VH-VL binders against q6dbn1. Designs and how they scored, part 2

Target 1, 243 residues: q6dbn1
Amino acid sequence: MRCISCREEYLPRNAGTCKECYVEAGETEEELKREIDDLKAKVAFLRLSSSLDHGTSSTSRSFTDVVLIASEDNAGSPPIPAHKSVLVSRSPVFKAMLENEMEESLSGTIKISDVSYDALRTFVYYLYTAEACLDEQMACDLLVMSEKYQVKHLKSYCERFLVTKLSPDNSLMTYAFAHQHNAKHVLDAALSQIVENMDKLTKREEYMELVEKDPRLIVEIYEAYLSKQVNTAAGGTSTSKTS

## First folded at step 1 (VH-VL)

Design R08 (framework fv_reozalimab_arm2)
Fold by ESMFold2-Fast, scan of step 1:
Structure R08 (fold): chain C 243 residues (1-243), chain A 119 residues (1-119), chain B 110 residues (1-110)
Amino acid sequence: as target 1 above (243 residues)
Amino acid sequence: QVQLVQSGAEVKKPGSSVKVSCKASGGTFSSYAISWVRQAPGQGLEWMGGIIPIFGKANYAQKFQGRVTITADKSTSTAYMELSSLRSEDTAVYYCARLGYSRWGFDYWGQGTTVTVSS
Amino acid sequence: QSVLTQPPSASGTPGQRVTISCSGSSSNIGSNTVNWYQQLPGTAPKLLIYSNNQRPSGVPDRFSGSKSGTSASLAISGLQSEDEADYYCAAWDDSLSGYVFGGGIKLTVL
């Protein structure tokens, strides 16, 4: 069978994947709303970019009312100026943070832990433009940020990118990452690849490491593998119990 | 083959911070935990913490929580250890070491970086 | 102080067998595998034994490890002058969520 959303052929044992694609298709109304917000944000970005491109922007910034600081690069990274209205429109987490009487709303400063300056700057750029240039590391960093700040379109974009980079050599590590960050599409794709290569992957050092540090993940992999074997056997031994 | 190469010796004043690097070559960087182990002059080995690069989160020994930060840059295959609020007792050789899956122990070690804290 | 207990020193003569002990608790040696490291003067430590009793490639078969309950031992048979070094046991500790080393033992070859 062929999935409507991703247009890939699906084996009968992968029926659950098509349901996930239908859930994504069911969110097209939300995506359209995001596209409208993205267009409005691009107008704001063009105004901000114009003031920054001036090169003497320290006193001429176009009515930015908040700054974001990357904690990982705290030793010298510049603050990233932004508009509260853009953050609020693009992220329900920023909306909650800035519309309630929280410290960030009162101080005009948002400190973001465990993120590099480059990742934070790219994330903010995405909030204004709906554009981001990804490599594997940036996709992981932005996926974490999109989950934390509930930026659904960016999360989907990063997940689609990471799925294209899956291989037998990285699927176990990708599965662990996806599990930690609730990346359901990547999680399912990585798990599928692991169970297709189970005999090879159990010899990997990463597999042995996870057995000792997070055995729950290994149990989940084993259960998925067993379920696939049962479903494959059932398909090959069709019984006369049809009605 | 796998090799870990550390940055050069440092001399620091009390209260300052030091950041030591450990560059991995020959092999897979992201799949193995990289840990930091120190040794004060004439003393034994002390584990400070480690990071598995793909997970992105570090684990620290209780004694060093709040003072040590361990990071990894997968693009350069380099791990870092930053120790803040330095005291004379922090004078030591600092080693990076690769921890294989738990049955392998630390199978590859850096050459060590001497950090001297003096006024 | 060290979490795992080792004697501070040991000695032997060439050709003899020496045994180095390491004592821990249920949260470390009792629950996890033990590793042994050799440190020659002025050098980084070298892994001698992993998984209680396994030897990495390049480590002579005269080095062997064992574990019983909350204790472990390293045995060196056919002692050679090159074996004069500091030896450390180590294990993961579940209660500390960290890797712990023994205090180390100075082995002198007389």
Scores: ipSAE 0.000, ipTM 0.376, lowest interface PAE 20.5, mean pLDDT 77

Design R09 (framework fv_reozalimab_arm2)
Fold by ESMFold2-Fast, scan of step 1:
Structure R09 (fold): chain C 243 residues (1-243), chain A 120 residues (1-120), chain B 110 residues (1-110)
Amino acid sequence: as target 1 above (243 residues)
Amino acid sequence: QVQLVQSGAEVKKPGSSVKVSCKASGGTFSSYAISWVRQAPGQGLEWMGGIIPIFGTANYAQKFQGRVTITADKSTSTAYMELSSLRSEDTAVYYCATEYRPYYYGMDVWGQGTTVTVSS
Amino acid sequence: QSVLTQPPSASGTPGQRVTISCSGSSSNIGSNYVNWYQQLPGTAPKLLIYRNNQRPSGVPDRFSGSKSGTSASLAISGLQSEDEADYYCAAWDDSLSGYVFGGGIKLTVL
């Protein structure tokens, strides 16, 4: 797996995200050309974001043909300009919206519900550059968006990041999140973490929260725990631990 | 495990400036935000501004715009708040706070506070 | 004055339920998460409720939060003497591009 560079947005919490831009001594001309193209894409996106933040006539100058609006808080957020060609190439959902004469293609506006401006901006940045600076909150937000817009590589990246942040302290809530958003890799890792730490599960505030909000998840956890106990006993050549 | 440790109490003359530090220790701090909140004697909490260290740009409450500067040094995990043109009304306890646990969406880690007294 | 409105004081008897209100507008409480902070005398504030209604580890279950429209409330059931403190609501304000606090409420237990 290649280390992803995100110089402007490096996270101090260094897990699953690498800011180190690595240029090998003796790097080939082809690799340098690819890095130059990547940097050009980053610069182009930063110009779009800067112009939007400062209220300039950036859309006419950057030749964007669509805007995305975060509508989580009833239209308080500024629009994010983009290019239809980029959205279409990165997401089959955007392709369907924009190529098949959908309302979004005709209006040039895509409204995305239940997403913050920062998360949407980072999502669009990823579509342009294949890079994102993640913390746990951003990884969760981008995971939801990657599932909705079928950006499978971003979903995998977010899941890998969330797995590196998994601990007994957050495993129960991470399990609930993964279950809700069909994040199977995170789900399996969180469940494994939970069953390894079952001795303190019922004493956590998150346990009581899940009992009240979604008791079926607690049932699933206990079923997994029991399955692990049965399989461990059945598969062990050493039976000294069982009696 | 994570703690925010602030610099010690300051006594300043009117018209001078004060710079308070806030060092994160015992873990990794969030890139989300570090805020500065003050509380005058017997008064409520007042947000002054905040910084997301990775972006290096700070946002300020309108009341303090032009005389407050918030910075962060990522190499030392330390945030700073500098308030200039001090007046007696600036006498307060100054707190730093961060959204260390992103899932909480709140200021879950607070510094111990720094008392700043402005007197002649 | 504070941007979010809270009563200046409230009181309750041990074992009773007390509700602390917080009123805002569409640009703050109406659009963003509400947090509640508890401040014991002489100490820094402590996060008591996050994301409208969630409790951090170590906060007793007798504390609960709710949000409806542009208003939020903190409920304390089974009131205890150690709950005597100042309580603040807070939210991000989209129009001000910053956090706003309520004026704070002094809760007295007797």
Scores: ipSAE 0.000, ipTM 0.394, lowest interface PAE 17.2, mean pLDDT 77

Design R10 (framework fv_reozalimab_arm2)
Fold by ESMFold2-Fast, scan of step 1:
Structure R10 (fold): chain C 243 residues (1-243), chain A 121 residues (1-121), chain B 110 residues (1-110)
Amino acid sequence: as target 1 above (243 residues)
Amino acid sequence: QVQLVQSGAEVKKPGSSVKVSCKASGGTFSSYAISWVRQAPGQGLEWMGGIIPIFGTANYAQKFQGRVTITADKSTSTAYMELSSLRSEDTAVYYCARGKTYYLSRPFDYWGQGTTVTVSS
Amino acid sequence: QSVLTQPPSASGTPGQRVTISCSGSSSNIGSNTVNWYQQLPGTAPKLLIYSNNQRPSGVPDRFSGSKSGTSASLAISGLQSEDEADYYCAAWDDSLSGYVFGGGIKLTVL
C-alpha cells in the first residue's frame, strides 16, 4: 500500500515500514478517534434505551441487565454495561451462557480473561453497531474474541485487515498466530508469503523458536513449498511443446 | 495509556540471585513482547533477552544463557527477569521494554523507569 | 564490545546538521530494519527512529534516519541544546537470534 507519510512506493520489502507509519499516524490521532468512537457507542446505546417506550418519560436511564468486566490488565478497569438481548442475538456463545442459567446469567456479570478494557469496549461497541476501528493490534485482539464468541462477520473483517498488513518479515509469526487462533484466511495468506520467500525462512530469528515449540508448523511450511514446486513442474511438463 | 513500572533498587552479594519485576498497564499484556536491557555505569545498552507471551517462549542473549530466566504472569500483567550467579560486573540499571508487536525483533516503544542492581561484598 | 559500531563521540553547534553513523553486517543491518534511541542523562532510553526512517509521535521533523547496505545514519538538522544526549542504533541480528545495540555516541552541543 502507498503511505503518504513515508512517501515510499509499495514494495514487499517496504510493507512493514509503511504499516508501522500507518500505526504511528493512528497514535497521533488516537485521542480524537477514541472520543468519536466513545460518542458513537453512547449514542447507539442511548437510542436502544430510548426505543423502550413505557420507561418513565422523565428518566434517561440505562436498561442494561448485564455488565462485562475485563479481568486482565489495569486492575480496576470499569465494568461495561450491556443488554442480554443484544449479546444473545449477536453471539451463540453468549446465548448459551445467558439462556441456560450459567453463572453469568445468575450473577449478571460476565468476566472475560486475557482482554484489555479497550478491546472489550470495542468488541461490545461492534455488537451494538456492527462498526469497529482497527489497527493491527486491535485486529488481533478482536480476531481472538470473535473466534471465542463466534462473531463470524467481525472475524472475517479482522482477517481481511490483517492480510493487508502481511510482509516478509512478519509472515512467519503471523502464520503461527493464525494457526493458534483458527484464522484460516490469514493462515493461507501468511503461508503463501512464506513459501514465496523460502530463502529467508531458516534465517528468521523466530525459526528455531517454532522448531522447538511447534515443529508441526515448520513441517507444514515445507510440505506446502514442496507441493507448490511439484505442481509447477507438472504444469510445465504438461504444457511443454512436443517434438 | 501504556506504562511499565519496575520494582525497586536491589543490593546483592556475589553468587546470589536477583529477580526484577515489570508491571505493565494500559495495553493487552499477552499481545506484546517484553525485553530486558541493562546498562552498566557509564556504559552502553545491552539486550539480555525477552519473552513472547503469546507463545510462552523466552529467548536469551548468548552472554546470559544459563544465568538469566525471563518469565511472565498474565494474571498480574507482570514480566520478571531473574539473574543468577551474580558478579560485580552485573552492577547495572536493568530496564524492561515493550516491543511494538509480539515479535522480539521489533523496536521498543515503551520503557520502564529502570531498576538499579548493585553487586557488592 | 558492541556488535554494531558507532563513533564514541560527536559535537556540533546550534543550528548545524550532525550525522551519526552506525555500521553492522549482513546478519543485522543488512537483513533487518534499524532503530535509533535517544537517552538523556538520568533517564530511560526513548525510541527516536524506527524501521530505518520512521518517526514516533512527538519526535521533531529535524530527526531523520537512513540505511544503505550494512550501514545506517541518524541525521539531526537545526541542532539544539536539548539534543545533547547519548544516541544508540539497534537492530535484530539473525545469526545471534538477538537484539543488538551500537556502543552509543555521546553528542555534545558546543
Scores: ipSAE 0.000, ipTM 0.421, lowest interface PAE 14.8, mean pLDDT 78

Design R12 (framework fv_reozalimab_arm2)
Fold by ESMFold2-Fast, scan of step 1:
Structure R12 (fold): chain C 243 residues (1-243), chain A 118 residues (1-118), chain B 110 residues (1-110)
Amino acid sequence: as target 1 above (243 residues)
Amino acid sequence: QVQLVQSGAEVKKPGSSVKVSCKASGGTFSSYAISWVRQAPGQGLEWMGGIIPIFGTANYAQKFQGRVTITADKSTSTAYMELSSLRSEDTAVYYCARSKGWYTLDYWGQGTTVTVSS
Amino acid sequence: QSVLTQPPSASGTPGQRVTISCSGSSSNIGSNYVNWYQQLPGTAPKLLIYRNNQRPSGVPDRFSGSKSGTSASLAISGLQSEDEADYYCAAWDDSLSGYVFGGGIKLTVL
């Protein structure tokens, strides 16, 4: 597994704990395209000639014109100062929000629902640097934010990370999460895990929860399972594992 | 209102097989599990197995593997339990029950008495 | 032998609070929801409590459930003569890959 676009590029290499991978079979072209997009994002950031400083410690450096507030914590989480120009260049959603005469543009304050302070801070840092340090929870949080704010590279980065963490134990819940948040890469990988382990997974509590809460997902899983059986025609049903 | 209606009582000889039906109405059939539970005279409840009709996937209790077959017909909303190689100790009331939400048997059929005698 | 352990019998008087115990292991009660079923003489079982402590519509609020570790309890407050029945706890067992019942307890209202 090879790290690209991770926090360790800005820190001594022995300090980082981040994974990003190239997938040998069939994924190399997509990975290279994402790496090109990452480099373009870094170049775009540098072209803005914006300071990475979010602080107001010096008047010569403190020209932030917007603040972001995490509303989930509902405590005294500090506002995150930023530059409208950076948000606009990195997210078409922020561009629409800030270029039109919306409340956020007029007040200089953007309130983001259902996000922790740490997730929002990491998201903003990514918009400036194209770098983020991921664990499973942060990857999920940032994937949701990247879908909401249309940050394509971050979404791909989080999906690649989550795929490396797939196991039989988490594949049903990961599938449901990916379906809810339009995470196609994770969705496809999770579905493959489920289909290959169908006999074990129908016995899990998570399976019965999905049957009750979202029967449509069960239909989709079943259809994928049948397609796999049909594609092994003339060879019988030996494709699935046996107990 | 969800209802499960089972077939009538059976009297069988040792070594034969019995097939009990359970017809569901008033709810979603295909995506919920249908379980089979038996109760011998004066004894407790014993889970035999269940099926999720949309998958056709049945799961059996170890004690009954090899002798029990649970099937479902989605077009008639009917589940079946077939028990082979009957013995006198298989004499029991056999219940079907729908599972909703994490193996909760929320609606039960009226029961089918199966008597195995020579 | 039942997989879940219940006392074989219990008794109480009208108006009393009665608690029915159920003991299991980490593979069943310790990891999964506990359900309780009431079986009146000569009838099919009825769901009384599901997901540890939830009541289906139509079940009086004097029935309540709880779970702690590998054990569960059913409490019946204001005991009434019509509560005379067999009570079963049940849970999914991960190691057996099956649904398991307690041996059942015969509750007598004196």
Scores: ipSAE 0.000, ipTM 0.413, lowest interface PAE 17.1, mean pLDDT 78

Design R13 (framework fv_reozalimab_arm2)
Fold by ESMFold2-Fast, scan of step 1:
Structure R13 (fold): chain C 243 residues (1-243), chain A 121 residues (1-121), chain B 110 residues (1-110)
Amino acid sequence: as target 1 above (243 residues)
Amino acid sequence: QVQLVQSGAEVKKPGSSVKVSCKASGGTFSSYAISWVRQAPGQGLEWMGGIIPIFGTANYAQKFQGRVTITADKSTSTAYMELSSLRSEDTAVYYCARGLYRYSPKAFDIWGQGTTVTVSS
Amino acid sequence: QSVLTQPPSASGTPGQRVTISCSGSSSNIGSNTVNWYQQLPGTAPKLLIYSNNQRPSGVPDRFSGSKSGTSASLAISGLQSEDEADYYCAAWDDSLSGYVFGGGIKLTVL
């Protein structure tokens, strides 16, 4: 894979870095035209592969063999056509679902709960292209989906994005979210941000809600803070040993 | 580095079929499109079609629809082009080529060495 | 028959600048980026230019591309004897849902 804006080649585990480069860069008009042209070709080829051919052989030409339905937006969202082979190759959960004798495999329909149409469409696009455009909400939605369907590279991409958006005013909520969804990199970064700003912890609106709903999380924060104090005191105070 | 290695030259009778292979080695992934381009002696380049191996999707130029079949074996990173109902006008060098971008059957940055197919009685 | 139109031949002298044209329509060059390929005698084609004006690694900077409307041009500055080759423009065609090549131009270095 190449980064569209900077033309650097990235491995799938670094796909998020490539996408962030594209989003953050101040692209030239020519770079944007190249990106649009590349996306047009990808979409055109995928649409061609998903259409019924008026031609010679179905074995020589692919059409979609599964549809995914987002349930959060109610019955109004259109089905998202896809290829079982792509889902199976990118997700061990889809592999188990579609290769075993299960209702999804037999019906060709996968209903996905608690996801918006836009998030599901972006998730499927990522499975095909290893690309996704993120904002804070989409990063959270895709992180949840990447955990559920075990798409490790997308999870890492979303975690890196969320870490760049950390601030004292969102770190407590981000910590709780990361804890719930086993997002270790976000969890560690959010915890560090909270510990650095402990004087603000009790001032957060979310503090009392977490004390009531999940006091274990608050205890873990205090334990981390105390551990940092103890470990800092255990070390030496000299910053340099050079003359 | 990434390279494409094609099968050897073929001599075929009119009315028969030919199947040419193209093995990718190095960093070429199943997600890159492999296209087939032919060139008759002294003539220009002609795109026949391409396939994205992970999708199993093949797309053909109108001129070759009904006669050409492009397939891929993901386990061996090998693409195939089979052309049926051969005629003397099918005498050409057949190239496989890899697209520059994932899922895009254009801008071919890696080419096979070519396979000469001669159709004669 | 080629969908993209190129002159059949062109010539230049060493050190000169040569421009090779390519004409298409709204469904190909007008809507998609143009690629250029160089083919030396007896060899497979080599990608010279992609995305209208970008060079792959290993292509000398004396090769440049441009596109305007439904036409594209390849410019070769400081022409050298090793540039004697066939040159092809190419683009995706939305109407055909396929990749199309120009007829090719034979460049002779005199």
Scores: ipSAE 0.000, ipTM 0.409, lowest interface PAE 16.5, mean pLDDT 78

Design R15 (framework fv_reozalimab_arm2)
Fold by ESMFold2-Fast, scan of step 1:
Structure R15 (fold): chain C 243 residues (1-243), chain A 119 residues (1-119), chain B 110 residues (1-110)
Amino acid sequence: as target 1 above (243 residues)
Amino acid sequence: QVQLVQSGAEVKKPGSSVKVSCKASGGTFSRYAISWVRQAPGQGLEWMGGIIPIFGTANYAQKFQGRVTITADKSTSTAYMELSSLRSEDTAVYYCAREGYYKFGMDVWGQGTTVTVSS
Amino acid sequence: QSVLTQPPSASGTPGQRVTISCSGSSSNIGSNTVNWYQQLPGTAPKLLIYSNNQRPSGVPDRFSGSKSGTSASLAISGLQSEDEADYYCAAWDDSLSGYVFGGGIKLTVL
C-alpha cells in the first residue's frame, strides 16, 4: 500500500456568494476540519500498530464486523476488514446499505466490482484516516468510488489532483472521463484547456474516437468555444478553474 | 507497563445482574480494544464480546446477545461488562483483556473476577 | 462448547518437540489470523503467539505458530517442565462476528 501521508486539502473559496451562504460555508469548513482531525486521531494507532507488528498489512483489524472484497471472486483478492460504524459515518451510501438490512448488512460482506485491490484498500484507509497517496490512475479510481459512495472530500481531493495533471495532450480524454463520471471541477478545467488549444483539437488521435462514440461531447466543446469568443471580445481572460 | 485491574468477586442470585469493571493503568486506554472472556470451573475460554472505546462500538458473541452489555468510560480508563438474567451456569471467572488494532491478539489480561450464581 | 477443535490432552518428555493442533473452518481460521494462549493453573491466560506466527516480547523462540488452510499448529521445541499448561487457539469468525476459542489442550510434561 501507498501509505505516505498526503498533503492536507484546502477547502474551495466562496467568492461571490451571499453573506448568509458565506457564513454557512465557513461553519461547514470548521465542522469538516474538526471531523478530519477527530478521525485522524482515532486511527493513528492503526499506523503505529502496523509498524510495530513488522509492518504486515495482511493482519485483520480487531472487532471488525464487515469485509470488503475487490471483485466478485474473493479467492483472488484478500478481503479487507472494516468497521460498519466507520463506513456509515463516512458515506451515506454505506449507511443506507448497512442500516436498511440489505444483503450486505446481513452477510457482513460488501463486494465491489471493477476496482483493484490496491484502490479499494486505499479507499477504505481514506475513510479511516482522511489521507490517500495519489497518482493519475489512483485518482481516477478513487474519484469513481467517491462518486458512487458519496464521499465528497475524497472526490474534491481527486479532482484537484487531476486538474494539476492537465495538459494539452491529455485534456480531451480527461474531459471525456470527467463527463462520464460527473466530475464537474475536472470537466470545467479540461474544457478550458481544450478551448485554449482549439487549433489542435482535430489533430488529436482521440478526436475521431470521440466523434464516433460520443459526438455530443465534441458538440459541447465547439459550443463552449463559441461562447468564449463572446467573452474574449468583452476582454475576459480564462484560466484553469479551481474548486 | 500496562495493567488491567478488575473489580472484586461477586455472589449473585439467579435472575439478577452483575456488572464487572476493568480499569486500565499505564498507557493510552482509548488506543486499545477491550474484550471480555469467561471461564467456568474446569472449562475452557469463552469470548463474550468487546468494545473499541475510541469508536464507541461494541460487538457481542451470539450466545450472549441480549444479555450482555459492554461499555467504556474513556475519562476514567474503565471498561464495564454487565450480564443480566443470571443463571447457575453463568458461574465463572470473568476476564478483561486488551487488544491492539491490526494484531488480533489479547496481550494484557486482568486478574479475573469470580462471579458465583447461587440461591 | 468450542467452535475450534483441539485434542483434549497431549504429553511429551523434556527436550522433545511437541505440536498442538487446532482445526476450524473457512469462516474462522481459513479467513483470519490465529492466536495462541497459554494458561498456567490458577492464572489468567497469557498471549503466546499472535497473527499466526508472531511472538510477543518475552516469549521464548521455542514457541512457534503456523497456519495452513483451515488448520493451525503451535510447536514447542525443547519442551521444558514449565511448559506444562493448558493451550488455547483463537480466531475471529466471520459468520459469528466474534472470537472463537478452541476447547483447550492440557499439555503434560512427563
Scores: ipSAE 0.000, ipTM 0.416, lowest interface PAE 13.4, mean pLDDT 77

Design R16 (framework fv_reozalimab_arm2)
Fold by ESMFold2-Fast, scan of step 1:
Structure R16 (fold): chain C 243 residues (1-243), chain A 122 residues (1-122), chain B 110 residues (1-110)
Amino acid sequence: as target 1 above (243 residues)
Amino acid sequence: QVQLVQSGAEVKKPGSSVKVSCKASGGTFSSYAISWVRQAPGQGLEWMGGIIPILGTANYAQKFQGRVTITADKSTSTAYMELSSLRSEDTAVYYCARTPRYYSGYSYFDYWGQGTTVTVSS
Amino acid sequence: QSVLTQPPSASGTPGQRVTISCSGSSSNIGSNTVNWYQQLPGTAPKLLIYSNNQRPSGVPDRFSGSKSGTSASLAISGLQSEDEADYYCAAWDDSLSGYVFGGGIKLTVL
């Protein structure tokens, strides 16, 4: 509860309105959180039901049959227990991987390289619940994971999040990241930010690094900038050109 | 048994809109995603977009953004595709197709509707 | 043109092994799994192969898929007359944020 005052007569009126708005917003937020939790539970149940016969979902939920390990984390990287049925139904890559190994003795362990424990744990949680709590680092990590394991909706979710975090300060590195991971939505948005701030491009430390390591990316930026200038001029107006 | 049944053929004038339906039977409607794919006479297949009914999320191919709307009615297990500002180039057979588990996104299509012929002519 | 490249036609005789190619780029086949669809004349497409090499129930084992780099192949062993159809490869394309198909190949059984 915020903005409450019971002291002055005019302040209680303003505080009452503010309080009512905050109380209403808080109640709506709590109701939405309960609805989300109910949907997550229902989705988890439906996932198990869609791959299993009647009445066996609770048994499968209790008995994990595979363990995932983040191979890069050495200290305090515990195994993440999961169900093969969930992995197979959520990812065509896991489906191909696990079903191709069925004729031999199935290993109960999947080692995943080049991923942190936190990212892998969050990824597996998403496979069960269709939810992930994102910050910029986690969104990047999960975008890479969603690309690798063909979890299309998670990739789109991460791209939408990253677009909201674009700024002139991070756009060059975001462009390079998006290009490397074929994240078209993020790539287009980052390129637009760069083109709008071309006067700052060569002043970035990252610019010199990219010129050395991947000059084609820099060429693509200049080509996009020139294309915009030509198209603007062809219309008989030039609102984007600087003197 | 899973079956997708589409609405009947349509003949439309340029500039009008068309709304095609796809009714699903068998399986749990909320457990899968529905996509729309079209095929012009003598041409190949083209993905237009899809919807995940349980999430309420629709996604569109870039070419169709702004003139295609894909919706779903869970109570009737029916998906819809509405295409506006029709041109002669929109003359095609329109298919609905299912991805068996919504959480795999639009990864592949295991069952297809019979197709709806839409003819755009003046 | 189509995003994924397939030859426009192929032919074979009954009992022969035929291979159908599909060529893409790093944004589609290079990053994503490949699916194959069969379309008999006047019918809707049918899923033949998904996730590079998996067969749905009801698809004969004489159909197989493979993927290498930015290319994929569909192999049909013991070719039968009922295999005469159009075949499409398909994959998600990260650059387009959409599902893309090959141009399709008309397979004739002589």
Scores: ipSAE 0.000, ipTM 0.388, lowest interface PAE 20.2, mean pLDDT 77

